# VH-VL binders against q58766: the designs that were tried, part 17

Target 1, 244 residues: q58766
Amino acid sequence: MIIMYAIGIGDNKEEVLKAYEKLKEEGIEVELIDNPKLLVDKLLDGEIDGAVRGSLSSSKVILYLRERIGKFYRASILKNPFTNGIFLLSPVGIDDISEDKNERIKDKIRIIEFASNFLKNYNIKAKVAVLSGGRLGDLGRNKVVDETIYEAEEIVEHFKGNVDIIHNGILIEEYLKDGYNIIIAVDGITGNLIFRCLGLICKIPGYGAVILSDKNVNFIDTSRNANWERYYNAIKFLIGGDFG
Key: E = the ipSAE of ESMFold2; O = the ipSAE of OpenDDE; V2 = 0.75 times the mean of E and O plus 0.25 times the DockQ between their complexes.

## First folded at step 5 (VH-VL)

Design s25 (framework fv_ogalvibart; at its last look DockQ between E and O 0.01; V2 from the best seeds 0.00; counts 0 for: pae E 19.6 > 2, placed apart)
Fold by ESMFold2-Fast, scan of step 5:
Structure s25 (fold): chain C 244 residues (1-244), chain A 118 residues (1-118), chain B 107 residues (1-107)
Amino acid sequence: as target 1 above (244 residues)
Amino acid sequence: QVQLVESGGGVVQPGRSLRLSCAASGFTFRSYGMHWVRQAPGKGLEWVAVIWYDGSKKYYADSVTGRFTISRDNSKNTLYLQMNSLRAEDTAVYYCARSYFARAFDIWGQGTLVTVSS
Amino acid sequence: DIQMTQSPSTLSASVGDRVTITCRASQSISSYLAWFQQKPGKAPKLLIYEASSLESGVPSRFSGSGSGTEFTLTISSLQPDDFATYYCQQYYSYPYTFGQGTKVEIK
C-alpha cells in the first residue's frame, strides 16, 4: 500500500521548506498543507498516513482534532541520553490535564494506558515512572510536596502488578538511567519546563509530541517556530521511529 | 525515636479470637502504610496484611482471608489486627511494620508471640 | 502467587569474604524487591529496597542488583556483625511473598 505524509505550513516557511527538501532528497514523499482543518481531515479520513502540525496554528489544529477524536493527551518524544532509546514525557502543556486532583489522577492513568499502547506499536516494553515534587523520605515536610507524593502513589497502586511502574520521587535522572520510557510529570507546567530544559537548552534530540488517545492517530505536534530539523525528525519518527 | 510496639499476644485456644495492637510513635503515623508480618517458631517470614495510610485499601494473605481484619486509628496512632477462628498454624511472632504506602518495610516492631494451643 | 527462591539456603563464610546471595522470582516483579537481615531473636531490618537502593544507615558494603526475575544481594567484605539470616521479598503483587531465607554462618 501507498504511504503518504504531510507537514502543515503556516508561518516559518523557510524552515518547513528546508525539512521538505531534505525529506525529498531521501525519497520521502511529503505534502505541504496550509489549512489546519484540511490537515486534520486528510489524516483522519485516511488520505494521508501521518501528519506533522508544522508551523500551522496549534489552537486551530487542536480544536479540529478534539472535534473529530474527542479527548486526547500529548507526550513529547525525547532521546534518552543514557540509553540512546526514546522516552515519552507527559503532560507537557500547561492545560493538558485537569486542575482537579481526582480528575488529574484519571488523566494520568489514561496517559499511561495510551502511552503504553503507543510504545507497543514499536515493540517497546513500557517502563513507567511517575514524578512527584520530592523524595519519598521527604514525606511530612511540606504539604504541597506531600500531595504530589500521594497522587503519584495512587497511580502506582492502580497499575502495580500489571505494568512495570515506579514512583521514586523527583529523581528523573535516575529513572532515565534505569531505562524508564514513560515519564509522568507532576503537572503540565512541570512537564513543559522539563521539556524546555532538556529539548531547548540541553539540545537533547526530540521528535515532537505524539497524540495519546483511544484512537490510533499518526500525528506529531511541533512548534510553529522550530528549526527544520524538528519537522524533519518528526516525519522520520512517524515513518518508523528514528531512535538512533 | 521512631518506634512500633506490638501488644495483645498470648496463648489462645483454637477457634477463638484475639486482637493485636501496634502503637506507633516518633513519626507521622497517618502518612504511612502499615503491615502485619508473622514468623512461626524456627520458620521464615510470612506477610499477613496491609492497610493504606488512609484506610482506603486493605489486602490479605490467602491463609488469613475471611478470618483476620486489619484496621487503624490514625487519631490514636494505632494499628490493629483482629484475628478470628484461630488455628494451630497461626502460631507465630507477629510483627507490625511501616512502609511508604504498601512498599518495603523500613521500620519493624519487636513482635508479639501468639500461641494457638489447647 | 509469586514464589521467591533464594540460593544458597545456607552458606559458610569468613570475615573479609565477598558474599553473594541470589533471589529468583517465579514471575517478573520489575524492581519491587527488598532485602532484609534478621538476627536471632530480633525483628528483621531493611537493607535494600527497589532492588538496588541502600536503606539509610545501612553500611555501604551491602549492595543489591537485578531486575525482573533475578536479583542478588552482595556483601563486599563480610564483618562479624553480618552473620545473620537474609530474606528477599517481592512487593509487586498481592500477596507479598518472602524467600525462604539464606543463613550466613561462620566457616
Scores: ipSAE 0.461, ipTM 0.756, lowest interface PAE 2.9, mean pLDDT 90
Fold by OpenDDE, look of step 6:
Structure s25 (fold): chain C 244 residues (1-244), chain A 118 residues (1-118), chain B 107 residues (1-107)
Amino acid sequence: as target 1 above (244 residues)
Amino acid sequence: QVQLVESGGGVVQPGRSLRLSCAASGFTFRSYGMHWVRQAPGKGLEWVAVIWYDGSKKYYADSVTGRFTISRDNSKNTLYLQMNSLRAEDTAVYYCARSYFARAFDIWGQGTLVTVSS
Amino acid sequence: DIQMTQSPSTLSASVGDRVTITCRASQSISSYLAWFQQKPGKAPKLLIYEASSLESGVPSRFSGSGSGTEFTLTISSLQPDDFATYYCQQYYSYPYTFGQGTKVEIK
């Protein structure tokens, strides 16, 4: 059988089409789909081997995907500007984890577990860095920041002696310099902002956001405002490209 | 108003060729995939072919593969169907229809009759 | 190819009747099924898309339901203008395929 992939095409059509054309030039078969449900259905029904959200609505595609496969998390794959490796950033969606503290901690623990397994499949050893809202020395200055620090410490304690994990405050630059490849954001809003700043503003190479779940779903979530390269890279990732 | 108008139908002998046209108006032609659907006299509808908005991809029904060629000229807002090696079973009213990606046919032409007979 | 089978092939009904037409797919097509109405000498007209979505301008007496392999078109109260042939069509995968049609005629 011919391996087939799909890219969702909503707004930002020109960029999606550019990616489509580039992939075509390389002999990669890609179907363009402008129906969010169809994209998901074809993927889960086995009609296609992989799907990229492309520029379709996140709320529609992600919601329907959750309806079909249940709860899942997402992690954005970005190139580490210091090491040239990749790192996973999670969560990156406003609805990805709970607002409840206890449930949020559980969500982050699950994310770390799924992310570690994900990297293992690519023969990458997980190094986890948990973000909080301030420096460790900032403890006591702000109640909200304090809570993020305590939450991060609880997560680290949970994995103590089992996973290479660290909490050193808000210092994401230090995490990345030291080669940590799983970055756990304080929440989905924070993660999304980090992604947008690094990926969309600073133009750090990225490959979209992968699905973190106990189910094997070849789906890449991409921004509706991405350039063609990101859509292209997402498909290339699904094909099994080596990105370091 | 949105409109599709087929032309080029007629009576031809088996083995001959015919070229159909579909003129589009009232919408952005280059944004839509275009299809041909045919209907033999007194029979049901049969999908014939599709062409992508930019002509980059084409698919055909098995019954016409190798004989028919779908094409389009976006500068003229026109869809074409080149029919070669025509057979009696190709006798039908041929409709053109538009659709977005993986969408239903929302606009149809009125059709043009092709009769293949000796 | 995905085969579409409609039932019945012919249906006799009176004005005011509730009419139901069934379409079966040989494999799952999810919800990517359309219903068309065709009158003699005219092009098909889209009635329903995505199995249950009413096309703009189509009377509310028309409705569609179903998913996977079984689909139904319903006319809640048949009107004189509704006597025609109806076709289901899958657009889940190429080649697109139609049902054989259901002729709704006056009783």
Scores: ipSAE 0.349, ipTM 0.743, lowest interface PAE 1.6, mean pLDDT 94
Fold by ESMFold2, look of step 6:
Structure s25 (fold): chain C 244 residues (1-244), chain A 118 residues (1-118), chain B 107 residues (1-107)
Amino acid sequence: as target 1 above (244 residues)
Amino acid sequence: QVQLVESGGGVVQPGRSLRLSCAASGFTFRSYGMHWVRQAPGKGLEWVAVIWYDGSKKYYADSVTGRFTISRDNSKNTLYLQMNSLRAEDTAVYYCARSYFARAFDIWGQGTLVTVSS
Amino acid sequence: DIQMTQSPSTLSASVGDRVTITCRASQSISSYLAWFQQKPGKAPKLLIYEASSLESGVPSRFSGSGSGTEFTLTISSLQPDDFATYYCQQYYSYPYTFGQGTKVEIK
């Protein structure tokens, strides 16, 4: 069977076409799809082996995907600037986790489980770091910061003995130096801001955002306004996956 | 167990033709782009040609364009290089190499020597 | 064609030395650069792909860096097995091209 991938094409047509031509030059077969519903349906019906949203509208594609597979979370895939590997940063959608504290903890636990399983499909052992809003020595100085620290400690305790997981506060640079490859942000807003700083301002290479769910969906979300290399790299990342 | 084995090298006169084969085993041949790379004695590496996984596109180095033809038979897991109008400068060890979805050449054969001399 | 120029052409070093080889592209190749090791009479062996990604089974003393037009291969502590010729290769566009090679010799 021929392995097939698709890139959504809408706005930003020139950059999508450039990625398409580069992939074609390298012998990688990719279909360009300009219909959001068709892109999702072909992926979920098994007609294609992986899909990139490309420059199609997020509101059309992501909402339809949610209709088909239910609730999911997103993680950005970024190259670790200190190691040879990648890391997942999650949550990165501002609406991906609940405003309610108890539900937010459950959301983060699900993200860790799904992200660990996602990395398994790439033969990568999960190594999880949970961020909080301060250092452990800051307890007692600020109620909001204290709450984030206690929340992170509760999540680590849930996984203790089962997952390689740590919480040492706000020190994302130390987690990345030590090779942690699943970074759990405090909430969707902080995750989005970290992504924008690292990926969009500092230009750390990335592969887009993956869908984290109990349905192993081979889909990467990309910015409508990305340069061609983002679309190209997203397809290259999908090719490395083994979803059975 | 992933393996590429070249054959068909030898000594030929200038202006003559030679056909190289590369037998693939231990992987799904039809999923990979295939390349020829050559190395003249005592010299560096020179990329020669590529054929896409399904045979739909072929590209050649300027030094061989119009004289060499790359082809593949996916039913036999075999890559070919037809070399016409051979010149002394084509004398080299010829390697076949696998690419996988724009990954660099991760698998190489051990090469077959082509000598073009009077 | 994108020309790849390696420096130095030959490098003399001792076991334990930190060795750095550079590769310059005549135009931007983004990160689509590979490094190969070749020993006499043998086929090349892939060390690094995508400028900095270490191939499976390659010792961690090898590393790659760079993007655009300038790239480096570093051996952090040279071992006896590392005396070989090293090639960079761009795979950004056809025709794919190699650098001229850097021979790493025992001092």
Scores: ipSAE 0.000, ipTM 0.404, lowest interface PAE 19.6, mean pLDDT 87
ESMFold2 (binder alone), look of step 6: mean pLDDT 94; pTM 0.956

Design s26 (framework fv_ogalvibart)
Fold by ESMFold2-Fast, scan of step 5:
Structure s26 (fold): chain C 244 residues (1-244), chain A 118 residues (1-118), chain B 107 residues (1-107)
Amino acid sequence: as target 1 above (244 residues)
Amino acid sequence: QVQLVESGGGVVQPGRSLRLSCAASGFTFRSYGMHWVRQAPGKGLEWVAVIWYDGSKKYYADSVTGRFTISRDNSKNTLYLQMNSLRAEDTAVYYCARSYFSRAFDIWGQGTLVTVSS
Amino acid sequence: DIQMTQSPSTLSASVGDRVTITCRASQSISSYLAWFQQKPGKAPKLLIYEASSLESGVPSRFSGSGSGTEFTLTISSLQPDDFATYYCQQYYSYPWTFGQGTKVEIK
């Protein structure tokens, strides 16, 4: 078989090389690519089955991806501390979702569709929870919170009967306890803050951020300054949904 | 309520410059990618240029690369197209149009005619 | 660059007819395809986006279908207002490209 996966290598070379050596030790050969455009082109042209950004420039890789596939979203892959399965958290970037209300609803609908398709590739049943800033019982108390509740309810109605989807307000801990595995944050700022709390403070294991698109793109975005374990785990996830 | 209004078109000689403006109203201009699309007399639509919602990235059709510059001022809700080294084949009605990456041109201006003649 | 080819270039139809216009992309564009209507002297108007989503305010007689490389715009029962030129457009990757147009004329 030819090498099917790649890791981008820019800065942080020692950690990328440690991941490479660990994968090789387990019989997994990975191509190291030091050019952002080449990584994207090889992936999208079908020369490799999956890619991890590694330590390449985020802005350059995102630019080339958008040139080739248009609009896409990102979801952080995190381990659910209650179920030991994984869940996707999205949006997690400031620019991932529109500030325009109608386009934001459409963005969230697309995120749900693409995330559900992503999980299907790993034989995982999608269970979607849409976050808001409050609860249905809080309606009328605060205009900003109310707007998030109305948006969540509209999204749930769109998928009603076709997807396992729920809105039960701000209660992220209850969604995770109940096994929901696609968590839609209110916006990119909120999603990023949740990620930072869970991943950086609470140290919940993570596997990078997957690219969500209607194209089947097996790409995981990683921190440029990550430890080798993060790059290693991202590749292991791509090849078989291996969480440990 | 949502409106795009182009201005700045006219008759110019080959080799000269012209600057087009597009005034946006009725929507959050800073949230949308903005484009210029042109149509030569009796011909189809040709995409010319895009500027991302925050001004961070621009792309151009090969036919205008190096000659045209797209820009925007989000504080004034205005899109611009600076057209240098104009050629007879640049003669067209120029439309501004709004899009977001996941949605095509949902709003168009009425267009402004640029005629390049010797 | 992704080339967009429409078929037919011109068609003649009567009020009440079912009209079908096809658009082919030179490579897969997933569902990033829009259809526009243009009347003489007017700006184009969005009819369909994401291959099959009907734009708000557009009559339900218009529908779109397809994915990948082949797409279809259908007008189920042609009305007098529908005699116009129709364009498909891909927005999968830059540069964005239009089909050459299909003129729907009265028979």
Scores: ipSAE 0.000, ipTM 0.401, lowest interface PAE 16.8, mean pLDDT 86

Design s27 (framework fv_ogalvibart)
Fold by ESMFold2-Fast, scan of step 5:
Structure s27 (fold): chain C 244 residues (1-244), chain A 118 residues (1-118), chain B 107 residues (1-107)
Amino acid sequence: as target 1 above (244 residues)
Amino acid sequence: QVQLVESGGGVVQPGRSLRLSCAASGFTFRSYGMHWVRQAPGKGLEWVAVIWYDGSKKYYADSVTGRFTISRDNSKNTLYLQMNSLRAEDTAVYYCARSYFGRAFDIWGQGTLVTVSS
Amino acid sequence: DIQMTQSPSTLSASVGDRVTITCRASQDISSYLAWFQQKPGKAPKLLIYEASSLESGVPSRFSGSGSGTEFTLTISSLQPDDFATYYCQQYYSYPYTFGQGTKVEIK
């Protein structure tokens, strides 16, 4: 049986090819696929064991994935600078969660469920932290902040007895210091901004964004204009166990 | 083929102890929270206790706090309920149930009857 | 504790009838409500979770609706196999609590 992984190749060809060469030097053979639909079809038909978007069009790959598997969420895989383990940050995709409060709470619950199941595949115990816009002592001072606090408390209560989950307000640095490995952002804009600050400004190592769904999809979304190390690290993560 | 089977019920005198077991099969037991729910004869359902999937946290109904202890052995795929200081009002069919994220209880055992009387 | 109240406590119906059961929570539980069916001498069976989501394998004649404090279970075109006791249950916070049950009896 041949275990097969694929990287999408569109633009940024030199960086994708460098990642391919480095993987090959380590005995890891990867298929390069230059067609978004073909990448998605091969993955979902079981012809390949895992895929990285690479430098293919994000909008086209996401469209084809959604057509085949329906609703999904994304979580960025980042290295925790305090523990050297990994953590998942979600939501980070535009339109990943609803604008409606009740549906947004359900979306975040599904994200936690799918993210916990994802970590089980790597033998990692889920520790969930839910962000809000303030601290419990801020209640009654600002309606928008209060809404985020109540939402976070509701989500925590839902998972008591099955998952290690807390809400300690806006204190993302404390969650990471304490080893929480699933961080739920207030919304997609907030999650994306946190990712950009940590990953692009602070240069925290990352492995791409994993797809979270009710289907087992071994797929990582990467930046179209990334250095070779990001494509390389994404494949190494999909193979399992090299990054926690 | 997902199944939960309770055992250990019977007749016991007030003030005594009894231990119930729930054997799980057909799913990855260590990945699910487990609960005990009871039903007195001719009455409705009452939640009793929960244990987290990894055994690290437990919660109890006020009516059983300090008397009952929930535990699990993930290597044996078995859930337990140690019932101490039993009272007449503890007489019920005891069900074990699996909790799944976003659902309360999707799988239930058949139940085991505990009768507290002389 | 969150109190769950069902109405009616008993309902008489004929095969083919549309049956509606209501469940009220003493405080806002969003959509963290499940509906169970129990037949005499049997364990409860999950019908609906998240207030409106139909459990796999449950007939489409069962549906759930509501959010906050008011919830409804509907059985369209009642079948002989549907004469049972129905329970709502909140899983918003511990302790989890059930309604008192609604017995659906043949007319």
Scores: ipSAE 0.000, ipTM 0.422, lowest interface PAE 17.9, mean pLDDT 87

Design s28 (framework fv_ogalvibart)
Fold by ESMFold2-Fast, scan of step 5:
Structure s28 (fold): chain C 244 residues (1-244), chain A 118 residues (1-118), chain B 107 residues (1-107)
Amino acid sequence: as target 1 above (244 residues)
Amino acid sequence: QVQLVESGGGVVQPGRSLRLSCAASGFTFRSYGMHWVRQAPGKGLEWVAVIWYDGSKKYYADSVTGRFTISRDNSKNTLYLQMNSLRAEDTAVYYCARSYFGRAFDIWGQGTLVTVSS
Amino acid sequence: DIQMTQSPSTLSASVGDRVTITCRASQSIRSYLAWFQQKPGKAPKLLIYEASSLESGVPSRFSGSGSGTEFTLTISSLQPDDFATYYCQQYYSYPYTFGQGTKVEIK
């Protein structure tokens, strides 16, 4: 059986072509697709097994995905520096979750369900950590922090008994040391800032952002202005290698 | 000082009703889940019911489901247990207890005795 | 329901002894286990939460260990104040359930 992957090519052509040539040198053939709608259609119609956005327009690819599969979330795939495994960080999009508390809780529950399902494709058992803005001992000091703690505790209660899930406040470093592999940020701003610090400043290896939805979509969103290594790593991740 | 004080216990006939109260002081009551736990004379501990910090979720032991109702009034810092259709097997000391999120019960009241007899 | 079973149901010990009490869950409860001490006529007192975390104000001679289905409470050097009944409790899934208790008696 033949398994096919594609990389979108729009802007930043030199870096996408370099990734393509490096993959080809290793015996990995990928299709280059220069049309956002075609990339999405080929993926969702089952003509290809996985896709990386590459250097195609984010807004156009997201529009076509939304038209085909409806609501989805994003999670960044990062290497855990303490365990050498991977972890998912979500939400990382500014508008991925609702500003309304009850809807935001539902969004985070859906993210956890979809992220857990995504990890099953790679035979990885979900271990979920929910962030809040403080520590449990800080309750009563700040209303905004308190609301994040209440929200996190409601999410933990929803999954207790079915999923390995904890809330230990703001202590992201302790979650990672303990091997938690689905990290739920307070909001999209918080998640994006954590990603930028870990991925862009600390240079922790990353594999792009996966699309999380009620559909099984093997798609990685990779920055349009990335170097070739990012596109290469995203494809290597999709084929199930080198994420360890 | 952090304290829970139960009241409302007494002797009651089978089939009747009784309402227990638990007055909380010394902590932010609205931030904690609250539980009822009972202990029959000379027997072990049995969990009865929980109510979440905001009253949004409630769970009960199978032995009391449909007969007991847990409630709270955060403005009065008070937890309640409405006990209907009482049976001899409900005879026990009833404790209220606080849960600090993922922890079990760190603060307990002294208990109130409920005797279901004659 | 998750069944919690303690062993032994009763033990006799002397001051200075190392005492070990075991608690088993009928299915995995991860680390969602607490240990309580109860003296006659008194409310239970929390000793250990999250299987191994010592509650503030509890003497360091008490320790907890285990995860999944097998848990242990240890008193490293028994003191006169420690003669009591001890209960384990799971808070992984509703309904919450307690072990039947272990009575630590003077020899």
Scores: ipSAE 0.000, ipTM 0.489, lowest interface PAE 13.6, mean pLDDT 88

Design s29 (framework fv_ogalvibart)
Fold by ESMFold2-Fast, scan of step 5:
Structure s29 (fold): chain C 244 residues (1-244), chain A 118 residues (1-118), chain B 107 residues (1-107)
Amino acid sequence: as target 1 above (244 residues)
Amino acid sequence: QVQLVESGGGVVQPGRSLRLSCAASGFTFRSYGMHWVRQAPGKGLEWVAVIWYDGSKKYYADSVTGRFTISRDNSKNTLYLQMNSLRAEDTAVYYCARSYFGRAFDIWGQGTLVTVSS
Amino acid sequence: DIQMTQSPSTLSASVGDRVTITCRASQSINSYLAWFQQKPGKAPKLLIYEASSLESGVPSRFSGSGSGTEFTLTISSLQPDDFATYYCQQYYSYPYTFGQGTKVEIK
């Protein structure tokens, strides 16, 4: 069969078209789709093998996805500068995770399960690190920090019989050096800030945000105002790029 | 100073019950998982039971399942082990130990001796 | 249940010797292994956690290594207060299990 990919095109047409032409120069043809519902429907009906949101409206695409597949989470795909493989950073959306502690723990557990399943599609073994705002030795010094430590330890305890998982406080650089490839942030705000520092300031290569759900959805969420390289990299990831 | 102090041990006849207590001081008791570990005279260490920081989860060794019940009172900083249907093979020094959830035991009590004999 | 096996069961050594104790798990436990020291009539004392991390206040002559199913505790230069029984313990899954112990005694 013919393997097909699509990029959504709405605003920022010049950058999407530049990505399209660059892919075409390399022998990779993609379909340009200018309707949010059509992009989602073609993907979920199996008419295309993978999709990048491109410059289509985020609100409309996310709404149609939720109508079709229900609750999902997002993880940013970044290249690990120490191992040259990839890692997933989640949550990165404010709306992805609950403000209620017990529900937030359940959300993070589901993220870990879905992210582990996602990596299996690329023959990558999951290694999970859970972030907190302090270390075990900091207990009793600050109630807000204590709650992040309790949450991280509860998540680790849930999985440690079944998954390679660790909590070592805020030491994200040590997790990456040791090859951990699923990084769970304290919340969506902190995850998004970590992404922006690593991806936009430090310019670590990124491939967009993947959708994590109980369905296998080959979809990458990109900024509508991204440069052409971000759309290009997202498609290259979907067809099997540098994974370590 | 961080401290755990066990009490409630003694001599008890087979088939009877005994309740052990472990009083915690010098740390935020409610933040830690708590365990019971025992050691028969002249033998090695045997893990008995765990209770999570908030009491939400409990696990037991197969040898004591259905007979022993672990509990805690965070308002009193106290851990308990209710031992029912006692057998001669339950004779041991019983230690309480602290862990941060499922981590290594960094603080131990002095132990309390339980002797099951007729 | 995960079975933990230590070797040797008894070891005779002199002050200044390098001592090595081995612990094997019946299945992979990643790095969820601790080492404890116990002296007669006393409670166990934590030496090493997460296979290789030295507990605060423990002398640097103690070190741990290994992952998966094979683990080692090393005492680089044995001191008089190191004569004791040593236990490994897995905390990867419930029920937690200990090795049978290794007694380090004077030659």
Scores: ipSAE 0.043, ipTM 0.617, lowest interface PAE 7.4, mean pLDDT 89

